# VHH binders against g5egk6r2213to2383: the designs that were tried, part 10

Target 1, 171 residues: g5egk6r2213to2383
Amino acid sequence: QRWFYKHFPMVWTGRLALKSTEAMINLHLINGSETFLNDVLGRQVTEENPRRDSVKILQRLRLDNGQVEHIYRILTNPEYACCLALSSVNNIENLKENDTNLKSHFIDYLINKKIAGISSLGEVETKFKSARVHVFAPGEIVNRYLSELATSLHDYLQNTDTRYLLIVFTN

## First folded at step 4 (VHH)

Design m14 (framework vhh_7b2m_4)
Fold by ESMFold2-Fast, scan of step 4:
Structure m14 (fold): chain B 171 residues (1-171), chain A 127 residues (1-127)
Amino acid sequence: as target 1 above (171 residues)
Amino acid sequence: EVQLVESGGGLVQAGGSLRLSCAASGSIFDLNAVGWYRQAPGKQRVVVASITRGGSTKYSNSVKGRFTISRDNAKNTVYLQMNSLKPEDTAVYYCAREDLGYYDSSGPWETPTFDYWGQGTQVTVSS
């Protein structure tokens, strides 16, 4: 299961938990290039040191205490490989509390559709077993697909095999 | 989610050309890498060509220089242009979307796979 398919490029995934004053955001970084990840983060992120690595992410992505609004700009920038994972009710509720700072219909759609698909924390944790990925190609117009993305997010949350829903921009 | 439907097959003389289409229904965000496979009578299914979302292509040695894979993301469609067809190209052609990678909260990254989406489209090349 951990083998690389011969036609699939190598993919590295790091996990981070970012906490602002009122929000927690799980970022999953996906790229086939360690050099690119180091350029963005100043070094490769590891699961063993998520708090230490989160500080690096906050510095590199210019996120500080309570500045969730920067996420939309980062996610819509075609120069970055960046993703947002909504993994739990706590993360979703905390992001909802901070959405007044975002002025971002994209993140609002993600939060609203995700919340509608969740009945309880216990059920959420049971349903999320694997990550699914949505990839935005460079230059793709996010707004063109917002309604479709919202529907896809809701559908993915009904799939019991989905642990995380990842939104990714590539170079 | 995304369902893929093949079309464009038919009967053609050796040396002729056909263009196959693989049309997706649903969200374009679910249409990452797409591959074309074929299965001749009494033979195993084999890969023919693949294309990533970014447009990188790969071809089997049996079709290099004769077949071209391309995509139109606005139409959720992937194409296989088949030139200089030979009787050996006779097969049912299937398209498959790359299954998105799986990563559980406690486990490693799983290898992506391709899913098959239907009956395929028959290509018959006569001499």
Scores: ipSAE 0.000, ipTM 0.115, lowest interface PAE 17.0, mean pLDDT 49

Design m15 (framework vhh_7b2m_4)
Fold by ESMFold2-Fast, scan of step 4:
Structure m15 (fold): chain B 171 residues (1-171), chain A 127 residues (1-127)
Amino acid sequence: as target 1 above (171 residues)
Amino acid sequence: EVQLVESGGGLVQAGGSLRLSCAASGSIFDLNAVGWYRQAPGKQRVVVASITRGGSTKYSNSVKGRFTISRDNAKNTVYLQMNSLKPEDTAVYYCAAESLGYYDSSGPWETPTFDYWGQGTQVTVSS
């Protein structure tokens, strides 16, 4: 189990609830490129107080302090490359790691899990025009994505037209 | 930058109807929620109705069953249809929106606020 998590995709599953909807969603963290993550973390180290700000955002999602710290540590720890994926499914049985392109890995995940008949990212954008697709560009700050994630999760749980929140990291 | 402009207010007799419009200068798809507030003379501004990007609606108890909020995404406009108007509905009506946009690391992220407000439109219901 420990060996797998060090050398293969780190997969964490949790459930989030929004106070106003009583809806539950599953949150998945998937592995990404170490080189890309280290570049982003190098920039984040210069921020004045990234932990405090991230914790405030995640608290809005009814997460306990342990869940908030777990997610924050995964996102900021250079030993664990990751990205966030949101789906309505309860399990991840197998997750393939593609060390060359996190976006392709994410699309593979959507296709293999048969999420809403999706075969490409363009189909996500077409079928879910209101779906939040956040492309993580090199040099953006993790705190910005956590702010966007909090808002998108709130909207997702209230908006029946949006079933999925996608956060895609690019080279 | 998103600007909100209200229209459709006016004078109407009790039992009448009015439709308020809130036009956004950009795509309302970029807004998390749009709501209508009202403020009567000498009173605090209170929420009337709200609609999320997906169309989920909430109404204050004082207007439930009489008012309907809706979105027209093609026109970047939110409407408030007001039926069976009463003298106590007399107020300035404000459109307000919560952005899906950017949060700064120094921002007050833990408390949701409406980021954009319109100038208001007067609604007067005579007896």
Scores: ipSAE 0.000, ipTM 0.111, lowest interface PAE 18.4, mean pLDDT 52

Design m16 (framework vhh_7b2m_4)
Fold by ESMFold2-Fast, scan of step 4:
Structure m16 (fold): chain B 171 residues (1-171), chain A 127 residues (1-127)
Amino acid sequence: as target 1 above (171 residues)
Amino acid sequence: EVQLVESGGGLVQAGGSLRLSCAASGSIFDLNAVGWYRQAPGKQRVVVASITRGGSTKYSNSVKGRFTISRDNAKNTVYLQMNSLKPEDTAVYYCAAEDSGYYDSSGPWETPTFDYWGQGTQVTVSS
């Protein structure tokens, strides 16, 4: 839908990795600082303007031990960048495989284990700023966040049965 | 920013014991997990043991039953008690700390990414 891409344009395309599995994702900024996100990931301009091409989940955060308010503060902080991650449409021939990988190896894994994924992105010279990354699957916290902050987006995702992750970049 | 300083390394005979200490500057409550890694000559750095903020512990299979990790939050210090030492335990031992969120210690063992590292302390076990 044109409405979605007009309000939440794609800001980055790359790989999300967990263990031996990868999925191609598009990031759509839904809250926070685009400037911070560009400092961390780089701008999507040209081959001469390089950017990070991957994020690998390296650790787990247990969601059932009472971090609801801490997580909500991370998601709502305007100095951070909160993004919706969708399966990339760059290669339609592999779309079903990519979407299946995103669901089975990322979304279902995080939901079934009741965890969020964590990564660290180091500073690379002066080109890319360091950041901590949190990767959330649909669930109680994400549903509360979207229903309060982005009700139209939440409705769109539910109505289209869209497979997604919420990815937040912090300092 | 947290700084980590290791101490307690040295030379010991096989079957002996050593206790390593990792002292953190600032509050150790700012850290979610603290772990010990080791790096033997010509090999990659590997995880030995870790302890979460809540005191949950994990050990590599090579040290289970011989090594014990513990933390003293009042002293901002993490310890590694090493018993029944073997020549293959010879390595530089590094203290490392994770700086966000609760680390799930009940899940499968996966290689953690730690944000802060000490300078290392040499442990040499003679035959």
Scores: ipSAE 0.000, ipTM 0.139, lowest interface PAE 10.4, mean pLDDT 78

Design t01 (framework vhh_sonelokimab_d1)
Fold by ESMFold2-Fast, scan of step 4:
Structure t01 (fold): chain B 171 residues (1-171), chain A 125 residues (1-125)
Amino acid sequence: as target 1 above (171 residues)
Amino acid sequence: DVQLVESGGGLVQPGGSLRLSCAASGFTFDDYAVGWFRQAPGKEREFIGAISRSGGSTYYAVSEKGRFTISRDNSKNTLYLQMNSLRPEDTAVYYCAAEDLGYYDSGLPSEYDYWGQGTLVTVSS
C-alpha cells in the first residue's frame, strides 16, 4: 500500500538526541521532491527510495546490521509504504503512543500549511482516521527503542486497515 | 582501519578480457554491498554495477550489462569484476566501493562509504 506517499508526499526534518549516545538523528516526512530531499539530506536523492534514506538516518541509533535489515524490510515493503516519521526539537517531551495531542498538533500543521490541499479537519480525518502514533524518548539502552520501533511498525502495519503510522522521536 | 585494494589492471588488446579483484580488510566484508565504478581521463566517475551482501543479487548500469559480470567471495573478503569483449572506450581507472547498509541498487558515488585507490585498465592495440 503506497497510498500515503501518493496522496501526502512531504518532507519535514527535526533533530533528536539519544540519552545513551550523542548521535543526532534527522527524520523526515517524505515529500517526493528531489530538490527538497537533496537540501535536507545534503546529497542527491530520488523520491524512488525515500525509505532507504530514512533507514540510513536510523542507523545513527548505532543499530546492528540485523536490526537495520529488519527495519529496512518493513519500510521498503510496498504493503507497508504508509509510514510517517516526525520529530520535534522543542515541543513534545514525555508523550505516549496514541497521544491525542500529538495527532492534533500534526493535523493542525497539515491544515495550517495546506499540505496536499487539505484545509479542514474533516478532510484529514477522512484520510487519517486510523493513524497510529509511536513516541520514542531517550533511554538507557538504544536497542530498546529499536526493538520497540520494529515491533510497533510490524504490529501497526500488519493489523487492520492502518494506512499511516506516525513515528515521533523526542529530544 | 578500512581498506579496499584493487588489482588485475593492465594493458589488454581490443576484444580481450580482464578480471579485476578488490581485496577488503578492516571491516566485516559480508555486511556490505559492494560495487565497481570507473573514471576515464577528463570524465566523471561512472557506475558499472553492484552486488548484494550475499552475492545473490546484482544491479548493473545499462551500458555495461552483458559484457561485465560482478561476483564476490565472502570467505576471501574479495569482490571481482569480469570484463569481456573490451573496447578502447573501456580505458579507465577502475574503483571498488562499499556501502554499509547493504543496498546494492545504488549507482551514486555519494552513496558509497569506502573506496579503493583504483587500478588502471588500458585497452589499446
Scores: ipSAE 0.000, ipTM 0.121, lowest interface PAE 16.9, mean pLDDT 57

Design t02 (framework vhh_sonelokimab_d1)
Fold by ESMFold2-Fast, scan of step 4:
Structure t02 (fold): chain B 171 residues (1-171), chain A 126 residues (1-126)
Amino acid sequence: as target 1 above (171 residues)
Amino acid sequence: DVQLVESGGGLVQPGGSLRLSCAASGFTFDDYAVGWFRQAPGKEREFIGAISRSGGSTYYAVSEKGRFTISRDNSKNTLYLQMNSLRPEDTAVYYCAAEDLGYYDSSGLPSEYDYWGQGTLVTVSS
């Protein structure tokens, strides 16, 4: 819907990778610093700030009760950007396959294993040398965060059965 | 063709030692965290320990009580398990396993490993 695209700008498009599986995603900024995110990802390709075209999940974080404080610190970090990752749209045939890959190999994988994905963007030359990426599937913690941060967005996502990941970038 | 092949198992007396090897082929071995598991008759598969991609970090199950040492040689695509002071309760089929994602902290769950060997039998008996 027009409401979503008006309020949450698309800030990046590229590949999300987990093991041998990839999905094309669009990142929509929902909270935090667009300037920080552009510095980390490189929105435009330049010699000074080369654009990142992929994010690869390299580690796992358990989402047991002991991790709640850690996750809350990630979501409330003052130098961060919080994005919704949605399946990228380029044509109808590719969209169906890509959306299925995002669901089965990323969203369901993270939910069934009760984990979040972790990545590092140290290959991109930025002023944020130790940039980290956390990839969360829908679940109790994400739903709580979204209900507190953006109740209208949370309602929209539930009513449309939108397949998404919450991706958080921190220094 | 991804393969993990264990070797070095056999019959050993209580108090003896064995060194198991696991030869990896068909994938980039140094991109994977690897570990050892065992399964005794009538029991479920249990974690022994794991070693990081570089070999810089090792993780052991408390039940091993310092008797087992894991190492790897990435130039030979080989994982090792050194077993000392063996006991009859160490009798099991020993498996090597590989995963391409490490945990932020230690894991040890069989369901988290992507590739498995066929196993090698270790019998500790007089």
Scores: ipSAE 0.015, ipTM 0.285, lowest interface PAE 6.6, mean pLDDT 78

Design t03 (framework vhh_sonelokimab_d1)
Fold by ESMFold2-Fast, scan of step 4:
Structure t03 (fold): chain B 171 residues (1-171), chain A 127 residues (1-127)
Amino acid sequence: as target 1 above (171 residues)
Amino acid sequence: DVQLVESGGGLVQPGGSLRLSCAASGFTFDDYAVGWFRQAPGKEREFIGAISRSGGSTYYAVSEKGRFTISRDNSKNTLYLQMNSLRPEDTAVYYCAAEDLGYYDSSGTLPSEYDYWGQGTLVTVSS
């Protein structure tokens, strides 16, 4: 994690807030493929190649030019499966599921582990109206990612001024 | 009543230096990333440089990295642009702009990413 925090400054005790003056980009959890780039960029996708469009979305995340190139190198390296998604979510029902059924696993994890005192679906729905999360995943197993999501969500619930989130999922 | 007011523009000789200021009011300046853009006649607004909310991160257009320095003074709610070795092609209206990124210590580089804009100050580089 040390290396990842250095190169992709996603502080799990802090938050990443990104404002867009254009359409909201929904959470889309896929491997770093052209489908990811088309779906994440949405209506802002140009006729330019996928690399240029990916650079645009990474620049919208307010990363410096060196970090943008670093992230794109990771996304295009076949040795590193990487999924980059961003979203503004106002409750967990708006979270898109990936191929691993992340939404259901996340909800079940929160309830079963009594995270932040949550013990029912109703409490999840109430507390997550303005929830924001971020995930750090390189070299970690799925259960650790869920623990980090739960902790980050608790932190963001205490700081509701966050409008957007950045999620990086790597394997 | 959010306002950004540029000052310091004017006529300067080629090779000269100029310092622009942008005074912010009506919002919590130290929560915003801020930057400088310019627009020459008949052209689109062009990114010059930006600085994160804390001042810890700075971003420059590649063509300007050696000549221009951006800085901020949160105690005075003011953004600065130091311009050195000015050239006739630097003649433009210079705008300051502010973007709300919460606590993330970064900044945007595209005009469409900024929320608030000043009226601009004209810089003319001429012999």
Scores: ipSAE 0.000, ipTM 0.119, lowest interface PAE 17.1, mean pLDDT 57

Design t04 (framework vhh_sonelokimab_d1)
Fold by ESMFold2-Fast, scan of step 4:
Structure t04 (fold): chain B 171 residues (1-171), chain A 125 residues (1-125)
Amino acid sequence: as target 1 above (171 residues)
Amino acid sequence: DVQLVESGGGLVQPGGSLRLSCAASGFTFDDYAVGWFRQAPGKEREFIGAISRSGGSTYYAVSEKGRFTISRDNSKNTLYLQMNSLRPEDTAVYYCAAEDLGYYDTWEPSEYDYWGQGTLVTVSS
């Protein structure tokens, strides 16, 4: 855990939503633009423009033969922000429930439907009307990407049986 | 427990009309795109059309456009299929289905999350 948080510090905490189900997550930037991520999340907020505290999956991306190269381009674009999403609560009882929601209602859901989740960020800020959030579950493409990006990170996730999603902010 | 229950099927003569209903329960109907599929004997399930969450947008299979109309009443949690100028080729079991992300432009059966048990429509003299 100490090794992971040293190399991939938490950059955001909030809710991930799908229909009526929510899970609390921490985002850890693992590749891409921290500047873009801070801009889109609204790190420097004012009273009039509060920081985004949730991301709701509203659309889908089908994961068929034609999407492999498209997905890899999303994951590897240095102007985007690629984040690891982990379960996040400060109470052990809530942690178990939140972790179960993350697994059953997000990870397993995306895997079983063979989709990635998509959300839009354009409604809040005109600057980001083309911005999207892509939510990917573990799978062949994600595992390949992680092993190529950082073998130690991939080994850590496998050895600890850590439940995760990849969340990519695109523009 | 999510349930979709079709009704209104039966025997009709060629050129006749029929209105199918699909009653939804156990979920917030307004959050789902819903559609109609049919399956004729010995064939795979075929997309007929779908309607958006609000009912403001519809998407039809090309072969069904003009004879079939999809509508919904969110206050009654009910989906409808109006079928006009029926032909023997329309003989099939008709299924309603719900898509949980609200995509009404989806025609693949595997993309739909909840299914009714079907209602038989026979077009024969």
Scores: ipSAE 0.014, ipTM 0.360, lowest interface PAE 7.1, mean pLDDT 82

Design t05 (framework vhh_sonelokimab_d1)
Fold by ESMFold2-Fast, scan of step 4:
Structure t05 (fold): chain B 171 residues (1-171), chain A 124 residues (1-124)
Amino acid sequence: as target 1 above (171 residues)
Amino acid sequence: DVQLVESGGGLVQPGGSLRLSCAASGFTFDDYAVGWFRQAPGKEREFIGAISRSGGSTYYAVSEKGRFTISRDNSKNTLYLQMNSLRPEDTAVYYCAAEDLGYYSTEWEDYDYWGQGTLVTVSS
């Protein structure tokens, strides 16, 4: 198995407006079949083609308004903030699942600030135990927007039986 | 020097079948997602179906799922479209297209390389 799983044959791309700034972050969610995702990621990993650009790949994928609405509601909920810190990388080829430093920092942040009512490690482990979320993001984006990116994923994961997501953040 | 060449078009009777081929040259065919589109006179270019790099995933326009089948043979650098139960409204120029980022799309604007097209006429 690779660094992620998925249940839905859907791919999403869109843009997230951050309220504390006037910045827009490109956000991409991939819920494809194993074959589809392996084809896309194989292209990303094995090719040295100058046209291979992960940002362009994700920017050209389109979804209907209902899917965009669902993803936006997810991203504004802090309940699953810890999932966003699990896999922050500068590119897909260097993906490291379980970035220990970022994960620990984010869990401590959730507890100390009582984000989403979380006040103990046991609450983090219970509430997010079934979510498998992999995030590709430049470290600078995660670090600058940590408190806003800590808002995410709750409504979608509660409204669907999804436990496996691939999320990509780009400038 | 990327080239896509369609063949297999022609005149066919309603209810008949036809198989289109698209031969690729000038690039590594198995690195590309590829698809079929058609354009009838006076109409916009319409998506028919697409197939992933490996051939393991296919995606069809809802209206075409039951009658058309897309496949590829990477060893021959060739894309195919099997068309069954043809109707007069299937009369169009059929195009094959390649997507250079390795994923398929339903939007013709997302495809980077196109063939010249092959005419399919379904007469009644």
Scores: ipSAE 0.000, ipTM 0.148, lowest interface PAE 13.7, mean pLDDT 57

Design t06 (framework vhh_sonelokimab_d1)
Fold by ESMFold2-Fast, scan of step 4:
Structure t06 (fold): chain B 171 residues (1-171), chain A 124 residues (1-124)
Amino acid sequence: as target 1 above (171 residues)
Amino acid sequence: DVQLVESGGGLVQPGGSLRLSCAASGFTFDDYAVGWFRQAPGKEREFIGAISRSGGSTYYAVSEKGRFTISRDNSKNTLYLQMNSLRPEDTAVYYCAAEDLGYYDLTSEEYDYWGQGTLVTVSS
């Protein structure tokens, strides 16, 4: 665990929403522009520094219609930030519920329907830049991405059976 | 009364093109994301693509290969679908839909308003 947190520090904490279900997640930047991500989400350094508190999945993208190369290009675009999303809670009682919600209502949902989630974050005049968000569950596309660009992380996730989402921000 | 009215459907030969229009009335068009769906005989309703309130962002499902283009003209309260290089498998009833959250879901239960549909038949 110490290896992961040292190489991929947490950059944001907030809610991921899909319809009436929410889960608290931590985002760990694994590739791309930290500056861009901070401009989009904010950086919680002090109480005065604002940040977005949620990302809402509003649309779905089919992954089973032969568009894998287009989707893979989203994951490798040089003008992006690619994050690993992990379950986040502040006590043990909440950890079980939050982890279950992330698994059943987000990860399994995306896998079973063979889709990625899509969100859009609007511009806020003096605080945040706009961004498009793609939310991917573990699968062929993510495994290909991680095996080519983050081999050590891929090995770590496979060996620990970690529940995660890959979340990509683009402008 | 809220209405979405599609037009521009018809019979077209394979390789041809059509532009569908969707005229909105009875609500503030600029406040809604809008998109296109289709339903072929015996199949489920399928998402084609959506366009944001301002027109600055588009998302495509099946048509992301560049055959279909979605646009809107907020001054005319109208949504468009430009369809090029049409194939027999594009034969379907095409629907426009609107929702207030800014983006579309693949399920019909998540839209606020629907048009009546316009039939597109691609056949020789």
Scores: ipSAE 0.000, ipTM 0.144, lowest interface PAE 12.8, mean pLDDT 79

Design t07 (framework vhh_sonelokimab_d1)
Fold by ESMFold2-Fast, scan of step 4:
Structure t07 (fold): chain B 171 residues (1-171), chain A 124 residues (1-124)
Amino acid sequence: as target 1 above (171 residues)
Amino acid sequence: DVQLVESGGGLVQPGGSLRLSCAASGFTFDDYAVGWFRQAPGKEREFIGAISRSGGSTYYAVSEKGRFTISRDNSKNTLYLQMNSLRPEDTAVYYCAAEDLGYYDSSEYEYDYWGQGTLVTVSS
């Protein structure tokens, strides 16, 4: 985790949800606009500047068809916010449970079904900017993106047991 | 009390067309992603395609993408499947299915509610 904190700003901490399963994640910005991301997620816990505390996967997208090039265009747009999602919680017992949930219920789930997760952030009467969210597990599309746009990160991830997701926020 | 009821099946000649309907009741239809599956006798259930809650996104099995069209009318709580250029191998019981979390992929195990099916026979 020290390597990620050193190279990429940690921009958000909260819950990622899919069905009844949750995992605590940290988002590290690797490409795109931090300002846009702060407008979408919020920055502070105060009433004046509230912060979203969760992102819920509501839909899914098949990756094994003509969608691949559309998705890759989303990942390669420098005006979007592209984040690396890592397991959160520093307590050893909670870290093991959380890391296992992230792997089994999110990473392995998305890989085995060959899908990406989709969410839409655009609730009526909110203080937050609307956004569409795509959640990607390690795979062909993510490996292609990281090898071209974030080579040092790609090398680090391939040489470690780091469990991660790539989360992209767009207008 | 969730019910999905398929209709519109029947006998059609090769090259013909059919439009299937799926009427939903007992739940808020526009909160669900919905899809179509089929099953020929003695074979496993096969995914045809699905449509998102709003109707803004569709996904089709590759072999059906040009021949079949999925649509929905949330004001009528109804899902549709337009089938064109039908072939004898399209003979099956056709099922509609609903998914609470808006999933629209090919995993039948993700769909929570299923209709009883409607038989489509493509024969001369």
Scores: ipSAE 0.000, ipTM 0.178, lowest interface PAE 10.4, mean pLDDT 78

Design t08 (framework vhh_sonelokimab_d1)
Fold by ESMFold2-Fast, scan of step 4:
Structure t08 (fold): chain B 171 residues (1-171), chain A 123 residues (1-123)
Amino acid sequence: as target 1 above (171 residues)
Amino acid sequence: DVQLVESGGGLVQPGGSLRLSCAASGFTFDDYAVGWFRQAPGKEREFIGAISRSGGSTYYAVSEKGRFTISRDNSKNTLYLQMNSLRPEDTAVYYCAAEDLGYYDSSGEYDYWGQGTLVTVSS
């Protein structure tokens, strides 16, 4: 809807990858530092600081081992950027296909296995070579986070049944 | 309760053929990519190949391409491995495995595994 795009403009577009599967996503910054996010992702495609065109999930984080507070600290790290990831294509037919792919191969996968995805962004010519990415599907931890920090967004997502991931960049 | 049950293993002469089956139960088989692996005593588990959910795409390890064919019948919840021109070095326990993200060639990343079936190639 128009409300969402007014308040949370797109900050990045690219591919999210897990194993052999990819989905096109848009990232919308909802909390944290846009400056940090731009430094991590790269502002321009150059040799010195290449802009990333993909994020690949390489590891997993168990959510079912009773460490909810430890995991929540990842979401509330002071040197971070928290983004909402939505399906990204330009027409209705492709939107449906990509949205279904995002749901079945990423959202349902993470939920069913009770994990979050982890990526290392590798070394880039940036200040934040230790930057990590965590990919969360909707669930208890994400609902708690959004209800505390972005109540209007949380209400919007609940009411629209929007397919999303929460992607958190930390140093 | 997920089960994958391999069958069709046995003793075969070099140059012979065998067809292995893997019967799946306890999950929606046609939502999973499935593959074949093997392990000989004292060796690492080796990927043979995988087939997509629909059966429209296959991926084979280079060493097995042309001798082995993977197929599936979603109406029977069954995965197959057709093995031709068998060699003594093909002697191993053969495992089927299921993965919910399409075909992937790392054995450590498959979700479900069968118990295995022994194939012995010798004169």
Scores: ipSAE 0.000, ipTM 0.156, lowest interface PAE 11.6, mean pLDDT 77

Design t09 (framework vhh_sonelokimab_d1)
Fold by ESMFold2-Fast, scan of step 4:
Structure t09 (fold): chain B 171 residues (1-171), chain A 128 residues (1-128)
Amino acid sequence: as target 1 above (171 residues)
Amino acid sequence: DVQLVESGGGLVQPGGSLRLSCAASGFTFDDYAVGWFRQAPGKEREFIGAISRSGGSTYYAVSEKGRFTISRDNSKNTLYLQMNSLRPEDTAVYYCAAEDLGYYDSSGPWEEPDFDYWGQGTLVTVSS
C-alpha cells in the first residue's frame, strides 16, 4: 500500500478572549485542505455520498463547556491549505461571517503562537489575507447551513485556489 | 496471498450483454478502490473505470459511458462489470485491479492512480 490517509491533526486547544466582541472562545485548530471543505462542511454521511469515502469520524472531541464534536479524517492537499477552527462562544450574536475584527484578532494570535505551521508575518498575510471566515453561532441550524454551503461552494472550491479560515462556533 | 480472479468472459454476439465478476481474497477488499481495464489484440491496455472503497462513487472513461456499469459488493468481496450493447471492438482481455485509494470521486482520482494488484484477465470475444 503506497498511500495512507492523512489526518487533520488538532494543532492547538485553549481559550481566546475576543476583546472586540466581549466574548470568550474555546478554540480548537485543525490544519487541512480547502479542497475537501465540502466534505467536512456538508456533513453528508450516507453510503451513497461520494464524500463519505474521504471522510471518517475518528473520535468525539469534548469541548471545555461540555459540548461534543467529531474529528474527521481527511486526505490533505497542500495546494489548498486551510485552517479549521472549532469553538464555542458566549454572546455570539455580535459575530458575523467574514468578520474583520475576528479575523484580525485570530491572525495576531497565530503570529504570536506560531500556530498552523506559520513562521512569519509575511506567511500569515499571504495565507490568510483572502481567507473566508465563516462563523456559526451555537443554536443555529448548523447542519442545514453546512449542507447549503457545501452545495454552493462545490464548484467554486473545485475551480479556485481560495483559502478558507473556517471558524465554527458549534454545539 | 493477495488474489483477484476474473470470471464471466466468453463468446457473445454483437448487441449482447455480459456481466464480469472479480473475486478478491487475501486482503481487506473494502479498504481498496477497484477498477476495470481491458487490452485488445495489438493495442495498449485501456482504463474502463473505477469504483470507490464504499461503492458510493464511480468514475468512467468517456468512451465507455452509458454501456458499461461498475458495481461492487463488499459483503462478497466481489467487483462487477455489466457490459451492454457489445460491439466487435469490445473484444479484449478484461482485467480487474485494486488500489489503496480512499480518495476517489466521480470526477476522478485526486492523485495519479497506481494499481497495486491485478487479476490474470478473462477473455471477451464479440463475434458472430
Scores: ipSAE 0.000, ipTM 0.111, lowest interface PAE 16.9, mean pLDDT 54

